# Designs tried in a protein design chat: VH-VL binders against Late embryogenesis abundant protein 31 (RAB28). Part 3

Target 1, 262 residues: Late embryogenesis abundant protein 31 (RAB28), of Arabidopsis thaliana (Mouse-ear cress) (q9lj97)
Amino acid sequence: MSQEEQPKRPQEPVTYGDVFEVSGELADKPIAPEDANMMQAAETRVFGHTQKGGAAAVMQSAATANKRGGFVHPGDTTDLAAERGVTVAQTDVPGARVTTEFVGGQVVGQYVEPRPVATAAAMEAEVVGLSLQSAITIGEALEATVQTAGNKPVDQSDAAAIQAAEVRACGTNVIAPGGIAASAQSAANHNATIDRDEDKIKLIDVLAGATGKLAADKAVTRQDAEGVVSAELRNNPNLSTHPGGVAASITAAARLNERADI

## First folded at step 4 (VH-VL)

Design C16 (from m09 with heavy chain H99G, light chain R33N; framework fv_masavibart)
Fold by ESMFold2-Fast, scan of step 4:
Structure C16 (fold): chain C 262 residues (1-262), chain A 119 residues (1-119), chain B 110 residues (1-110)
Amino acid sequence: as target 1 above (262 residues)
Amino acid sequence: QVQLVESGGGVVQPGRSLRLSCAASGFTFSNYAMYWVRQAPGKGLEWVAVISYDGSNTYYADSVKGRFTISRDNSKNTLYLQMNSLRTEDTAVYYCARGSRWGTYMDVWGQGTLVTVSS
Amino acid sequence: QSALTQPASVSGSPGQSITISCTGTSSDVGGYNYVSWYQQHPGKAPKLMIYEVSNRPSGVSNRFSGSKSGNTASLTISGLQSEDEADYYCSSYAGSNNYVFGGGTKLTVL
């Protein structure tokens, strides 16, 4: 040790939980340099540049502080980021585009931007496989929600959106006993009595295998998306849809189906 | 089980044509984009072409544009590659591969068929 | 030449870990999270090992993992076994429904 006064070193690392609303194992992890680099790359892919004040900027600042403190080294990657990825997803909803940023399957950033018609079309231009794939079905869009919001606790807005989706897929005005909508409604009612999010039933518990659980299925149309969005909105106290949720997934599917056919 | 079987390879003179086929079984062929990928002897993999699920959209590597045509017959569960104006550089094992849902990766591959373009 | 740069060869001993890099540009590896890795044994067709940067298909050992930083993707194989000896190829979406492959890396298990 030196006889001179040492600059104060951080005594603890900047963790994900210090700067983001994340839980579990990720919350306690120091933000690593490669995590930040992966987010910068993802933001550049989606926005065409690194988003100012976005998750990448926050992560770069935290990783730099952690390197200075000796808690992480250049080239280090958090195990959860390496295992589950660092992703940025965009979803179109009526009047807006929602961008959600994830690390290890947990949300670290959300942005809502107005969507001019030309911009909405352009932002979907680089969706891979748009011209290669068959039409996306309602069941497939529900299953896709597992990838973007699988760990979200099921609430009444989710249950309403899932009910609208099932009714549209099956062409009926009633939900099937023991079907996916009935399961979602049961989960939402149960979760309303639970205080801790970790103890609640999640969207993955309801939507996994949705294509096989629906009595009938169909290609998602704009009208289907509008019905699902309306159901989710009117059953949410904040009159909003969840980024990466059911309405978002159905809306993306409808838009992709329209673009592939044209 | 999911299976892809290539056929039609052989020895051909430069400037001639050859048509490859790929027979698909064990899955709903009409729901998937299909790829052709080739590998020259002792060399690496090179993407050649891709075709959409319904055959309406096709894309090609610059090295084969204007010479090769990818096509499919969903009623026969068969993918084709029509190779015109063959060059010695086209000598390779040609693989048929199935695309993922979004066409972002290739999950099932055939055993390949050898095309030799003599000097 | 291949669009994506991989080392020509890599070697390791049984039980060790090795990493294979795959370097592209902002228009392929750096621009998309659509990197896949394929294993090819001599005389055999390629087998998908990793898709969309870090995901494993069913049946692929958890000893195989993938990651990406900027324009470079990496395949890491832990607990090396003799059967891992093969050629490994990275691939990336390159925009406009175009696809590129790396030159391949020969893994030798000493």
Scores: ipSAE 0.062, ipTM 0.587, lowest interface PAE 5.1, mean pLDDT 84

Design C18 (from m09 with light chain R33N N55E; framework fv_masavibart)
Fold by ESMFold2-Fast, scan of step 4:
Structure C18 (fold): chain C 262 residues (1-262), chain A 119 residues (1-119), chain B 110 residues (1-110)
Amino acid sequence: as target 1 above (262 residues)
Amino acid sequence: QVQLVESGGGVVQPGRSLRLSCAASGFTFSNYAMYWVRQAPGKGLEWVAVISYDGSNTYYADSVKGRFTISRDNSKNTLYLQMNSLRTEDTAVYYCARHSRWGTYMDVWGQGTLVTVSS
Amino acid sequence: QSALTQPASVSGSPGQSITISCTGTSSDVGGYNYVSWYQQHPGKAPKLMIYEVSERPSGVSNRFSGSKSGNTASLTISGLQSEDEADYYCSSYAGSNNYVFGGGTKLTVL
């Protein structure tokens, strides 16, 4: 379309809260061009392309409108995206691959890829089957990480995510002495002094039997997932979560719990 | 060391009642739906009943509906099968099995308990 | 009568591959990707071998594999060993929280 046929310049910026179900400071932030570029890069890394109808497409559209409105400039990044990152986390659970997209630790997109391929009948069976089970717990999600990243050496990012998971499960801000978070922090500190990866303590060594090692447990909520993702992000120099790691597993659990309508 | 142990089987006359128990250990029983599956002597497996994690939903095979009742006590980590109006065709080894955490399959099985319905 | 059709018996020699079929309808095997396979040795409880058509539990040999085409699921055992001799049962979700089993197949290792 010509210049005269283009929509009139917006009076207000398009914020995260206008296009996504997000809360707090992020909801009021105008979507910036570099935020959108970061999401597009993250989607391309995970999917090999920008996901159709995904967060990157929505963010690029919003950022373009905000740029035309004079609310943001090329190269601008929101403080929350710069500090907490723009990430795409992917985890495999039995029957599905769950991909979750984050800005500043908050979910802006989620996709479920059936494995094996689901039909309408299979989706009914899955939903009905999930209704027979309780919501997935934080301990169960931590144990699931053993299957996707069990051989990963424990680092500070993992230890932070596990600590966030434990305090959320127990409803406290202090980790238990000799608990799973303390073990993860000890492993991360030990591994920092080890040169060879094969000699490092692995996630399986910490997370196996997690449900039995937590003082208390609870169903994973979206808020729990956001807290764990934020902790993992803040302790990773690339401001990203490990595919199939703790944050990915907790996020997949939150998604499945929400879908099950429990 | 996840284990399921059935008990309560025995010889019973047609038209009588019998109650089976399944003791669960090594996992959080209250997080799992549970099955009863039976196997008549020299025959194949037949699904009998399933119960949701909290006991609020139950489903039965047509052959036992109205006669059998599946129930659970999460505080005791125990699954039950109340069998009323027993028939000779109900003679079988009864297995307790755990519903998978994700998907719909039987991932852990007990050793079974024999129920013989005869005069 | 069983809802899913399996051959009553199948046989093979050590080192060979065999396949066991499980045929249902569009309301069970054909309608869902929730087919599981169980191995049962005489006098013992069934053991899960395959779930969700093709997935293998931890501790189950990779010689066991599963597949599905239309209304028929298949269990394939490669490199047959004497300890594979057992009864094999398929099972499928059948909708409305109902579950069905096949009649069972006796595998004999010659």
Scores: ipSAE 0.013, ipTM 0.496, lowest interface PAE 7.8, mean pLDDT 85

Design C19 (from m09 with light chain R33N N55Y; framework fv_masavibart)
Fold by ESMFold2-Fast, scan of step 4:
Structure C19 (fold): chain C 262 residues (1-262), chain A 119 residues (1-119), chain B 110 residues (1-110)
Amino acid sequence: as target 1 above (262 residues)
Amino acid sequence: QVQLVESGGGVVQPGRSLRLSCAASGFTFSNYAMYWVRQAPGKGLEWVAVISYDGSNTYYADSVKGRFTISRDNSKNTLYLQMNSLRTEDTAVYYCARHSRWGTYMDVWGQGTLVTVSS
Amino acid sequence: QSALTQPASVSGSPGQSITISCTGTSSDVGGYNYVSWYQQHPGKAPKLMIYEVSYRPSGVSNRFSGSKSGNTASLTISGLQSEDEADYYCSSYAGSNNYVFGGGTKLTVL
């Protein structure tokens, strides 16, 4: 340290806000090694492999830099990652797969992966490429959840997320009697009395045909996604979103809609 | 039809304890996270605590951590706030409020119960 | 430090519009779209007027609207009526399951 010059300032840690479009407390948090490990595990769990250039790779690079700078230590985890989780979800649409990655319920990565055509059905999906430029609706995002989490037993967090989705789709603060949200709440209440998972009502039982069950529908916006994420988080005992669940699918739809040319 | 009714308020000396209750009716209480919010006489609202729908998770404002305990009995549709080591600064009307199922906000509020901590 | 900043009072005449600001930090108002507004008449419980920045609950007049820019959320009341005279509080999620309220704004209808 020089007494004749102003001391050189230490290099600042690489925070979430430095590398991702995140806000609030998360943006100011140094990326910790265990956060990166959790993301890598989540990517492997959902996809069976680690994605090149994914959020896990970015987070591991940042965590390594932070460790070299003395800002974090091996085994460190940010409070938000430990409390609200690190999750990866995928939403399938004809001709594409959308991967959305979350830390503490906020999006840190999203990738659109074209699905190569190999069959007549896949080729037909490619020919309907214009439909991939259309905004994804709330009903379509709910139906997409069937592909990623259809066999998950319906719990209170799922019911809350579905209720949030329905009221946003309909533009009201009231759920429809006998509608999809009412069905989800009924399923969650029933499942709370059942001990064996195989006997519980699953998400596919509620969400199949969601677009036809909603009284109204609309293109998913970022604000819609934030509301659905909030509902799922606050009604989950672990205060986290389920990988591939309702919040994940709605968030993927919102992000894809933001990037659409139409 | 949805209603929250607080009770248990009163005058208590500093250092003593008091338990508040909030009776819920007109909705499925066990499906909702619940809040306690207070308001000192002539002052603004202050969040006190929140409890998850099943009672497994609780969170507190720094001003009450270690002194107050939020709990619930879903079989009785009742929310509780156990207040220990009361201070004069805890004097306030205490409101019970319901967390929305489909959003992050307090959608229903009780009428409040006054707690006066005075010697 | 964690309280949101609101003007202590605002006033307007019947039929006019007024706006109440609610300023926080990037860790609350600026970091989340979970700002709500509550109306409180003297001696009464608070009533939800706006949730998640700009949405109105069923039964709340469309004269009430909400918005947010950066770290500041705003409640606008158009076509002021005498029954709008009340205290208005903003609230925001503040991360880590914490919630904060603004200091409150007394609206006087002249």
Scores: ipSAE 0.006, ipTM 0.470, lowest interface PAE 11.5, mean pLDDT 82

Design C20 (from m09 with heavy chain S30R, light chain R33N; framework fv_masavibart)
Fold by ESMFold2-Fast, scan of step 4:
Structure C20 (fold): chain C 262 residues (1-262), chain A 119 residues (1-119), chain B 110 residues (1-110)
Amino acid sequence: as target 1 above (262 residues)
Amino acid sequence: QVQLVESGGGVVQPGRSLRLSCAASGFTFRNYAMYWVRQAPGKGLEWVAVISYDGSNTYYADSVKGRFTISRDNSKNTLYLQMNSLRTEDTAVYYCARHSRWGTYMDVWGQGTLVTVSS
Amino acid sequence: QSALTQPASVSGSPGQSITISCTGTSSDVGGYNYVSWYQQHPGKAPKLMIYEVSNRPSGVSNRFSGSKSGNTASLTISGLQSEDEADYYCSSYAGSNNYVFGGGTKLTVL
C-alpha cells in the first residue's frame, strides 16, 4: 500500500490491490514470496524466461518489500494462490498470441504478442501483412472467441461480457431484441437449469457469425476492452475471466489495434 | 458460410479487355485484403494481384503490371479485376481469394471463372 | 518471376506416409515463415491445408503436417487415404509484396 499522504502512519504491506486490478478477498492480501515464485515458474514454463514488466516481476518486488517490512515470511503463500493456483494461459487468436496471468482465479496480467517471426525478412513480411488489414472489430473479436472457447457452456459471465460488447458496438444503452446478447442471456438462463455439460448451449452456438448479427460494429478500443473485462469479471462467482473467453479476445483485439500503424 | 463467387469470364480476342467480378458474402468484406490468382489449363497457380482492405494499396505480379487493375467496392462487397491488352498467355481460370486476417496466406477461395484469350 | 520447385508427382499406398518438398531461395521460403500449402481436386478450387509453415486451419486432418528446413518446406501426409489424391501447391511470400507458387505435385494413392 502507498503511504505518501500519511507521513506518520506505520508502513503497510504491498497488497494485490495496490499493484493489480483485482477485487474481493485477494485485493486485500499481502503479496507472499511463494505466490511470486509460482508466477515466476509459470512464466518461465510458458515464455522460457520471466516476462519483463510482467506479473512475476511485480510480485517478486512486492514480496521482497513485504519480507523486509516483516509482513510475510519466506515460504509463505496466499490461501487463494494455494487453493486455486497461480497460472499462465496462452490463447491463439488471429495474428496474435494472448497470454493471461492468474492468481487465485483473478487476472493479474494480460498481454498480446504478434505472431512470432524468426528472421528480418519475416518481420518485413509481417509489416506488409499488417498494412493490408483493417482494425479488428468487436464482432470479429466475438467470432474469434469461437476458436478459443467455442465449446464452453454459456454462463452468466459470458452473457454479461457479450451484452457489454453489443452495447459498445452499437453505441446503444439497450440490447437488441433477438440479438446476440439476448441469445447469450437466454443460453445462460437455460444452461443454469441443465445438469450435463454436453446438453448445454455452447459459446459457438451464440457467437458464430457475430459480425453479421450485430446491428452495428466498430474497431475495438481500450475502453471497450475494459468494459467487457469488468462485465465478465463481476458476473463470475470466482471473480475471474475465462482463458480464451470473450474478455480475453476483446482485450487482444484492442491491443492489436493499438499497435497498428497507418 | 463464407463464400466468394467469380463472374465475367469468357472468350476474348488478343488485345481486347475484360472485367472480372468477385461477390463476397458471409464475412465483413471491408476488413480483408483480397487476391486474384490464376491457373492456366494444366498448369500451376500464379499470383496476379492483391488489394488492401480499403483499396488504397494495390500490388501486381510483373507479368500483369500496367495491363491489369485490381479494385473493390466495399459498399457492394465486390472485388474487380480489369484486364486490358489481353494476351494468349493470360488464358487461365481466375480465382478470387481472401487474404488471411493476419499473415500472408489465402484462407478462402472462389470457384474460379475461365478466361480464354484466342484469335 | 521465379517459381518454387516441387516434384511433378508422388505416390503412396493407403496407410503409408508421403512427403512433398517445396524448394525456393533465401528470398522466399528460406527468408520468411509464410509458407502455405493448398490441396486441389480436379475441377475444384484450391483449399488451404497448411499456413505459416506448420499450422493447420480448422477442419484439416492432423494427418497433414508442415515443416521447413533452410530453403525447403515440406508437406507430410500420414495414413494416406484415397481422398488425399489431388494436386498440392506450396506458396511463399517472396518480399517486396510478391507472392510465388510451386509448380504443383500430383499425389496418386495407389
Scores: ipSAE 0.101, ipTM 0.553, lowest interface PAE 4.3, mean pLDDT 84

